# VH-VL binders against q9nrl2r1430to1533, part 6

Target 1, 104 residues: q9nrl2r1430to1533
Amino acid sequence: GGVHELSAFEQLVVELVRHDDSWPFLKLVSKIQVPDYYDIIKKPIALNIIREKVNKCEYKLASEFIDDIELMFSNCFEYNPRNTSEAKAGTRLQAFFHIQAQKL
Key: E = the ipSAE of ESMFold2; O = the ipSAE of OpenDDE; V2 = 0.75 times the mean of E and O plus 0.25 times the DockQ between their complexes.

## First folded at step 22 (VH-VL; framework fv_erenumab)

Design t22 (at its last look DockQ between E and O 0.12; V2 from the best seeds 0.00; counts 0 for: pae E 9.6 > 2, placed apart)
Fold by OpenDDE, look of step 22:
Structure t22 (fold): chain C 104 residues (1-104), chain A 126 residues (1-126), chain B 110 residues (1-110)
Amino acid sequence: as target 1 above (104 residues)
Amino acid sequence: QVQLVESGGGVVQPGRSLRLSCAASGFTFSDYGMHWVRQAPGKGLEWVAVIKSSGSNKYYADSVKGRFTISRDNSKNTLFLQMNSLRAEDTAVYYCARDSTGDWAPSRYYYGMDVWGQGTTVTVSS
Amino acid sequence: QSVLTQPPSVSAAPGQKVTISCSGSSSNIGNNYVSWYQQLPGTAPKLLIYDNNYRPSGIPDRFSGSKSGTSTTLGITGLQTGDEADYYCNSRDSSGNHVVFGGGTKLTVL
């Protein structure tokens, strides 16, 4: 297909996915890998889901998009202790997101 | 229940070939990288090989490179180790182990091998 | 011999604390997370510590891990007779593609 211009949301998701610290967030946590995850996290979300919502134009406001991204990080910090690789990655990625979100 | 079961071990002469299998159950096999680790009698653990979840990337210890081939059939939840040109020093218990890190994590992260099989014994002797 | 160096053996009485050292280099421990394994006699290894200092489910908190520079240490407090086993440190090389083990340490409970 041809190259088309991405929306601001699309572009930001792409940048988040490409970030080195995106690995904990690319897809939903496996219940098999983490059996108790969904007992703790009641609103699971991941970048692939957010990307799908963007593609489907489900975000009408930037605040809605930002809320989902922040939920994603909130879930990470709720489940993972601060000294975990996931939490550390999340901290860095969130900082990156906050900078990029200023463009929205 | 998460489980790995090795098979295919036996006694062979030097220069011969042997193929080990590892049957996985209780988890989504295709989501995980898999390792082979061996232990010679009375010796320590030695990493042998790793294969990524998709099977596209494989890495080997220098001691077996060029002789061993790691592979997998995700449709059958099975890991393989084809061992050619076997040597006496290849004598060991061979374990298959699941990499808990997951292939979607960058290589700089490593959470260890969280599931191990019971092992299968390979003896190479004249 | 082994890329990572461990003492061949350690020993202590029940109830005491023991530490097992594992020394490497910048190309392995220095740049990568470390794991520890316990291997009881006649059994397969079991993951004991991952990500330098985290315990899998079912591992009691009397087991601990720490990392500093190019070395890692396994700590065991309240030593029990059931802790008698071989312990192995584990990491990756600088590429992250190859896995390396220590030579193993035999822990004897006196």
Scores: ipSAE 0.025, ipTM 0.710, lowest interface PAE 5.0, mean pLDDT 92
Fold by ESMFold2, look of step 22:
Structure t22 (fold): chain C 104 residues (1-104), chain A 126 residues (1-126), chain B 110 residues (1-110)
Amino acid sequence: as target 1 above (104 residues)
Amino acid sequence: QVQLVESGGGVVQPGRSLRLSCAASGFTFSDYGMHWVRQAPGKGLEWVAVIKSSGSNKYYADSVKGRFTISRDNSKNTLFLQMNSLRAEDTAVYYCARDSTGDWAPSRYYYGMDVWGQGTTVTVSS
Amino acid sequence: QSVLTQPPSVSAAPGQKVTISCSGSSSNIGNNYVSWYQQLPGTAPKLLIYDNNYRPSGIPDRFSGSKSGTSTTLGITGLQTGDEADYYCNSRDSSGNHVVFGGGTKLTVL
């Protein structure tokens, strides 16, 4: 939506990037280093892409922004077994996101 | 050229502290997890610790947990190992090593450690 | 008291084949990928095999890896005197966060 929502989206993305558990989500997974990732994950997304979409005003509704963030977590949980460092980081960052997203 | 260079080793008495450094060059340091691995004289390799690319996720072998702290400064391409309450059994050559998969790779594609330094020697002796 | 068990030594003549075993459990090798390292005398370890059975560029195809259940094996054919080294297997544990090495195997080429 409006200017205030865009500022809130940017603030939330910055808080996600700064969170200690953001490391699996900063950039897209490398197809070279992880050959089967894109065979399994159909809609890849990462924080750097989401932040660029915020900067370019590509989100018209808060629900669109939230959907991309939730997609990011869903991809993590689909690809990574529960006991992996990535899945554990995803669980903690998602919990943080849910708290911060109530401020939208 | 991808390179890792350790420094800060020396001779110290038991109970004292020492800080090791590992200078990285030739790659994007902030994309990779980093390990410390040690080797006591005449013995095998023992994993010590790992730190993820952001610097927040740190994991330690049980033998050093609570005494050693791994850290990194991504702006200086440097990995550190703070070693407190040193014991004779900590005597070893300490290597830093790059995790080959990078942090953005799922853990099921663990390639091991593809780049190693030449090590720095720590001797804990009275 | 390594979690991964390797024989302490193995030997064979030049030109022969040797295998080096590494035994673990479902908590490490059984559910995780393995790597192998060569450590020539007086040098740092070098990655030899990754992802169970793949070779980095520059490692000749006479080095091979395999994994079956909770065990992994390094195979070396056409032994050369320059292969005389210590060899280590390596895996993550079930937490995904800790790394474990085998105790090492000294290869002697007689």
Scores: ipSAE 0.006, ipTM 0.645, lowest interface PAE 9.6, mean pLDDT 87
ESMFold2 (binder alone), look of step 22: mean pLDDT 89; pTM 0.929

## First folded at step 23 (VH-VL; framework fv_erenumab)

Design t23 (at its last look DockQ between E and O 0.09; V2 from the best seeds 0.00; counts 0 for: pae E 12.2 > 2, placed apart)
Fold by OpenDDE, look of step 23:
Structure t23 (fold): chain C 104 residues (1-104), chain A 126 residues (1-126), chain B 110 residues (1-110)
Amino acid sequence: as target 1 above (104 residues)
Amino acid sequence: QVQLVESGGGVVQPGRSLRLSCAASGFTFDDYGMHWVRQAPGKGLEWVAVIKDEGSNKYYADSVKGRFTISRDNSKNTLFLQMNSLRAEDTAVYYCARDSTGDYAPSNYYYGMDYWGQGTTVTVSS
Amino acid sequence: QSVLTQPPSVSAAPGQKVTISCSGSSSNIGNNYVSWYQQLPGTAPKLLIYDNNERPSGIPDRFSGSKSGTSTTLGITGLQTGDEADYYCNSRDSSGNHVVFGGGTKLTVL
């Protein structure tokens, strides 16, 4: 990936963060709020972490970037039941992501 | 309810050893990192040491490194602080505190110490 | 002497707003999340703010935290006599393994 690809990652992260359904994903879950979260989720990730990785040019391939985003959603669906607000938001945001990712 | 109770404090002479304990209850002890924090009389808080969930990773303040050892027995829900070669400047109230940050979180994440014991007093004097 | 620098004391009348600053560096506050603690006289510290600006359950919204660059600020609105206490900022170093505290600020309610 070149400069254009990096810019595309940055732009996509911005769009994800600005999305109305991004609220469960903006930063990592706190044990204070969810005490058992890290007993279940072993590879935590969030949009702010992904943004940092993009800024540090840690993604060499689009597939790596996509994998992290998918991990983020996978974590959400693993921990949250389907009928939760978090899972519903995740479903919508993931659909949005899939559309945008086709442009990468 | 979450509860932390320190014990083992006392008066000792310089150069001696003391072992502090912190009994935890009301939560899954082995899911949380634990800290020791001390406070000298009339002074501020000073971080002493941390031990991660499983007990494999330990870190110490420079002021106690090589003299103090933090450990835990998860089967007994107990945190320990072995204090060797004690000095006058080690005199303080020693608190145990639970770390609310998950071990799998990036290193820059820190959600603070969400529960504290009431402390145990250690006095080092000749 | 502390890694994080706080004013030794602040004071205000009941009902007023106060702010307590905490200044660090890129190796601590700049790269890490910040927490704040309240220590009432003769008691153990209590977590007041975590993750820069989040409040644990039971902490009223008149307590707030903010972070900018290498500094953080605790805000207290509608000051009450019961707020008289020592307040400490807290973070980690750049490795994330060592914890650091500010020197503490004594808040006096006039």
Scores: ipSAE 0.330, ipTM 0.828, lowest interface PAE 1.5, mean pLDDT 93
Fold by ESMFold2, look of step 23:
Structure t23 (fold): chain C 104 residues (1-104), chain A 126 residues (1-126), chain B 110 residues (1-110)
Amino acid sequence: as target 1 above (104 residues)
Amino acid sequence: QVQLVESGGGVVQPGRSLRLSCAASGFTFDDYGMHWVRQAPGKGLEWVAVIKDEGSNKYYADSVKGRFTISRDNSKNTLFLQMNSLRAEDTAVYYCARDSTGDYAPSNYYYGMDYWGQGTTVTVSS
Amino acid sequence: QSVLTQPPSVSAAPGQKVTISCSGSSSNIGNNYVSWYQQLPGTAPKLLIYDNNERPSGIPDRFSGSKSGTSTTLGITGLQTGDEADYYCNSRDSSGNHVVFGGGTKLTVL
């Protein structure tokens, strides 16, 4: 997208990072601490990576940006059972994201 | 290329202080925990301290608790070790090392140190 | 005395196999992952084995690790003179939230 879309992506990522429930998503999961994560999750992604892609203008379409954010949540729900703190945080942050994404 | 460069070593008398620095490059510094490890002359490796985030997850060997403080400045990609009340037993080469565990892992997890600096020498003598 | 016990030295000829043992307790090796480090003369330590038995990129398959109970073993096959070094086992110790090293083992290749 254009200049306005880049500003909107950056603003949305900043709001996600500032959200109290962002803690599971700030950085990639450690293979060393969670040994089987990368056996299960084939397309890992996190907010720091998405923010860098926004800063480097790597998203050509808003749908690409939205797809990465949704992939982040899908990975969380695929790996973590629904009763875990990570999955609960993911549910709340995803709901926040859906509200904010209406501005795109 | 991951690079870690220690500095701030020197010769000091017992009871004095030194501050060590470790400059990091070639990776996203704030994604990783960082360690200090020391090696006295002719001796083996001794773990000193770790910092797993900007300040809430710091752990120390019993031999340095209360005297040493590990800290970091993520905006400058720099790790520090403030060493107070130095003793002869603190004489060693001090290495900084990158924790191979990411910052989002539970702070009690540890799998090793994948990159090391070349060390800086601290000598505590009269 | 180190928390983790290693033999002070081992020796073998080029081309031979050697193992280096490391013994600890349930609070360290027993319940935590093990890593091994190689320290060549005059150099900083280098990660050789992590996650008990995994090799980082660039470490040849002549190096292997294993863990059983509260003990871990580094295996080296096809010994080369360049393998002369000190070798350290390493683990977390959950009793104090510390990281501990073995005392080190000097490998001599003759």
Scores: ipSAE 0.000, ipTM 0.577, lowest interface PAE 12.2, mean pLDDT 86
ESMFold2 (binder alone), look of step 23: mean pLDDT 90; pTM 0.937

## First folded at step 24 (VH-VL; framework fv_erenumab)

Design t24 (at its last look DockQ between E and O 0.05; V2 from the best seeds 0.00; counts 0 for: pae E 4.8 > 2, placed apart)
Fold by ESMFold2, look of step 24:
Structure t24 (fold): chain C 104 residues (1-104), chain A 126 residues (1-126), chain B 110 residues (1-110)
Amino acid sequence: as target 1 above (104 residues)
Amino acid sequence: QVQLVESGGGVVQPGRSLRLSCAASGFTFSRYGMHWVRQAPGKGLEWVAVIRSSGSNKYYADSVKGRFTISRDNSKNTLFLQMNSLRAEDTAVYYCARDSTGSYAPSDYYYGMDVWGQGTTVTVSS
Amino acid sequence: QSVLTQPPSVSAAPGQKVTISCSGSSSNIGNKYVSWYQQLPGTAPKLLIYDNNYRPSGIPDRFSGSKSGTSTTLGITGLQTGDEADYYCNSRDSSGNHVVFGGGTKLTVL
């Protein structure tokens, strides 16, 4: 990683957060609201966590940043059936991410 | 093949009870909320009740509250509607429907009912 | 006596465009997501539009949804005789825990 990559990571995360389909991914899923989520999802991650990692310069390589974003989507598809509101939002946001990530 | 099949409809006298069942197949039933929706002859759709995926939260239309009970058995992929104190105005086709609004959607969000059964007919007459 | 108001009927010729309105309030359509259902004669309803303006897989782009303020509109272009059906708007009610349908609109293709 470099300083230029960290600026690009922040810009991309901001675009993801502002996207209409970001709502399932803004914060970690509540254990109270979804009691079995963490029995199934062992590596939870969300946009607020990723944004903090960018702010603290914790990503050394673009691949590490991309892996966390893709993990976020993979968790969504693992827990949620494809035809649910969360999975549909994930599909659309992931497609948007793939287009924007070409700039990295 | 995703499928919902209602059963338990019939003809009953006012004041009597019926229990409707909805058998689900082809999807992970325990991940979805479920609805009952009814339609009186020649009339529009009327939402009756919803139960969340875990079975812990239930909500009812005012017209049936206190008389109807929605429930589910996730181990048997089955949704139920217990209808007590039936009235003539409860005469309708009753549909079960799958809610694709997920378990952690915001409270102001509602995706809708993406899978419906064919319905079962309830007739309440003297 | 639905709190969501739809015209009882609309009609248009094959190939034409029609819109179906649904008006509510800030307690429902104004602050809640809207869906639309098509019910062909003798069949169960089918989800046509969700999240105000998105189409499920298999719904042609001749069908469109929009929302403005406390109203929502279903648009249908290139009308076909197979589009003759009842159409219902749908949202959560003021409690947020209940679901409400509009009274329905019968579309006739003449």
Scores: ipSAE 0.111, ipTM 0.741, lowest interface PAE 4.8, mean pLDDT 89
Fold by OpenDDE, look of step 24:
Structure t24 (fold): chain C 104 residues (1-104), chain A 126 residues (1-126), chain B 110 residues (1-110)
Amino acid sequence: as target 1 above (104 residues)
Amino acid sequence: QVQLVESGGGVVQPGRSLRLSCAASGFTFSRYGMHWVRQAPGKGLEWVAVIRSSGSNKYYADSVKGRFTISRDNSKNTLFLQMNSLRAEDTAVYYCARDSTGSYAPSDYYYGMDVWGQGTTVTVSS
Amino acid sequence: QSVLTQPPSVSAAPGQKVTISCSGSSSNIGNKYVSWYQQLPGTAPKLLIYDNNYRPSGIPDRFSGSKSGTSTTLGITGLQTGDEADYYCNSRDSSGNHVVFGGGTKLTVL
């Protein structure tokens, strides 16, 4: 079960990263470019961090993996107004994830 | 493992009430908006209602507004449809369906219904 | 009466290509995302296409979606007998609060 879950997590991360709307989520937001980001977002996370956690087998349950992905999207919608490119990309990518996560 | 199971269907007379339930499993129910969709015998799909993840926002088709109430109990992973003042034209298979749109997305965003139950049949006849 | 308009039926032989049209307006398809659903006989609908042209996992690439203006089209190549079903287009209205379905198209594999 564990190996299968790990593979599933890896596959989903790959699919998320390859998605056209992944660009806001590939890496943590730069404090230099967005000075106020970390004043607002207290639990920052990105796909590269999630991928690292997957590679290190830090996720023991699918729910833990899903929680981190959802946190990533939550952060996006908390910081970015709805009409921003980041928020719009986030909504599409999140829907993609919701649909793809059914195979976990 | 993701699954929706409807229940509560049956045969009722016009003017009566019926309450449908939809049991969700295999996912965090509270993160998703939910829909009811119905299909009259030999007819197409008709959207009935939607409820957001928190339960605070509800919208209805004009055909059922004022008679039907959509609700949810996130602690029990259950979606409900209270149907009052039932009419013959309410006869249909009723499906519950998961909205793939995230809870934090604006309410006007919609990306489809990615999980469906097998439906429960409601028959309204004299 | 459906807000989105589909042909009531289409048919083709196995291996052929078919297209199913869905016509709306600027109040729905024009500025909202479109999804398509397949309903095999006696079963619940299944999400086939979302975000105008994306496929859920498990949906073969024989199925495709396209959107232009106020209309959308479902394409099915290499038609198989198992594709015989009803197909529905879907979107939201101008407010974004109400969901609308097409009238459905019955696909018959000859």
Scores: ipSAE 0.852, ipTM 0.938, lowest interface PAE 0.6, mean pLDDT 95
ESMFold2 (binder alone), look of step 24: mean pLDDT 89; pTM 0.933

## First folded at step 25 (VH-VL; framework fv_erenumab)

Design t25 (at its last look DockQ between E and O 0.79; V2 from the best seeds 0.00; counts 0 for: pae E 8.9 > 2)
Fold by ESMFold2, look of step 25:
Structure t25 (fold): chain C 104 residues (1-104), chain A 126 residues (1-126), chain B 110 residues (1-110)
Amino acid sequence: as target 1 above (104 residues)
Amino acid sequence: QVQLVESGGGVVQPGRSLRLSCAASGFTFSRYGMHWVRQAPGKGLEWVAVIRSSGSNKYYADSVKGRFTISRDNSKNTLFLQMNSLRAEDTAVYYCARDSTGTYAPSDYYYGMDVWGQGTTVTVSS
Amino acid sequence: QSVLTQPPSVSAAPGQKVTISCSGSSSNIGNKYVSWYQQLPGTAPKLLIYDNNYRESGIPDRFSGSKSGTSTTLGITGLQTGDEADYYCNSRDSSGNHVVFGGGTKLTVL
């Protein structure tokens, strides 16, 4: 929505990108590095894509922005067993996101 | 449920070869890097080798480079250590260990070895 | 000799607190993540701490890790007889491809 929401979305995505545990989520997973990822994950998304959508004003509702962020975490937990470095990072970043998202 | 079981240890003469195996179960083996770590009698832990999840990238401690070869068969959930030109100094308990660092983590990240086998003993004696 | 230096032994009474130090360099601890392992007598090592200060699943909260500069510390509070073990710090080297363990520290609960 409004210009105040867009500033809040931008602030939140910047905080996510700066977080130490953002490394699995910065860009889409490489098919070269992880050949079977896209056989399993049907709606891939990453922070750089979400940030671009914020910059292009593509989110009409706060719920759409939140849904993309939650999809990003859901993809991580679907593909990665919980004992992997990616899943551990995802758990910590998601907790951080939930704290920051309460401020929206 | 998650388990690593080493096998193939034994007593061998110097200059001979042994092949160690590590059978994995209870997790998706192909998504993890794997290590061999050894411990000589009365000594601390010594890292030996690592192989990435795909099997392409392999790295070795200087003490074994050129003599040992790490490999894996992802279709059989098995890690191997081929040990050639064995020396008395190679006498140790050999552990396989699962690397918690995921398949697409940057190469300079390391989380640790979260699952270990109980070890297999290699004795090199004349 | 390990490039990560740990005291050979430490001791403390049951219920007390102990810290185990691990000193390295900018080639390892200073620029790489640290993990800590416990090896109980007659058993394989067990991961306690990963990513400098996070506890592995199932590890009691009386175990803690920290890192400052080129050094890392394992803290154990409420010491129990069952904590008697060897403890190892662990990091990657400057290349990021090799792994190095500290020499180990034997903890005695007296």
Scores: ipSAE 0.012, ipTM 0.665, lowest interface PAE 8.9, mean pLDDT 88
Fold by OpenDDE, look of step 25:
Structure t25 (fold): chain C 104 residues (1-104), chain A 126 residues (1-126), chain B 110 residues (1-110)
Amino acid sequence: as target 1 above (104 residues)
Amino acid sequence: QVQLVESGGGVVQPGRSLRLSCAASGFTFSRYGMHWVRQAPGKGLEWVAVIRSSGSNKYYADSVKGRFTISRDNSKNTLFLQMNSLRAEDTAVYYCARDSTGTYAPSDYYYGMDVWGQGTTVTVSS
Amino acid sequence: QSVLTQPPSVSAAPGQKVTISCSGSSSNIGNKYVSWYQQLPGTAPKLLIYDNNYRESGIPDRFSGSKSGTSTTLGITGLQTGDEADYYCNSRDSSGNHVVFGGGTKLTVL
């Protein structure tokens, strides 16, 4: 039920945060550091935001949780060229996520 | 197609100056740090300098510090290496290379130089 | 001398496995990620491995990288004549601002 799903979401977020390739995704991109980021990315999201939503039980379906995670990766690949460290990290983290998400 | 093309190499006498250029194409040049790496005849690779994407941060090998200046013009997709007070030991093929490590990546990360030019030859001899 | 130490040369027959070592210190390999490059005769270097053990796009899986402590190793299985080249390890120094190369290893395919 809902309690079990919540626990699964929490655990998965913890695993994503602990992953070596999570550094681009831990928090929202700084507008000061990347001035043009929010001109390009219109639905910004990060793991800290997703974790907050999990803690507040805002995800009623696993698909909603997955959609936010995929949005996070989509934003990364939209802004970062393929061979940047951010994109490479995102590729590996997303692969890890896809494996773990099968358990949801 | 992602490409780097060096130019400006030649034969010069010791003490003279030379300016190398590296033309980038096929990618958003301003998003990447850029390196100069050289290779003396029959020797290994030697890192020369790096300039970050914005151009604000520059670092040099001790062997060229004070004599070489790395710079970039992002509006022209071009990397430069101004070489002053040239010495015989500066003789080498000079490569420009793209750094795939993101500007805001943690300092311990290094994703390597994933794109290289063909090189341009600099010969310093009397 | 190079900050990172590699054997000057290695050799093996086609089809065999070879390893190329690269030793550094805690100020470079110990605390920073490592890359490996291949340089075929008369050509520019080519990135093989980044982040210690990840293959660059287009690099076949017979190339591998590993890191332990202050050392790293490049592995090549199913050796081919086309693998004859110079190989360089690469990392950052303690500041993270300077790049350091190994002295290079000449691989000869017998």
Scores: ipSAE 0.048, ipTM 0.751, lowest interface PAE 3.8, mean pLDDT 92
ESMFold2 (binder alone), look of step 25: mean pLDDT 90; pTM 0.935

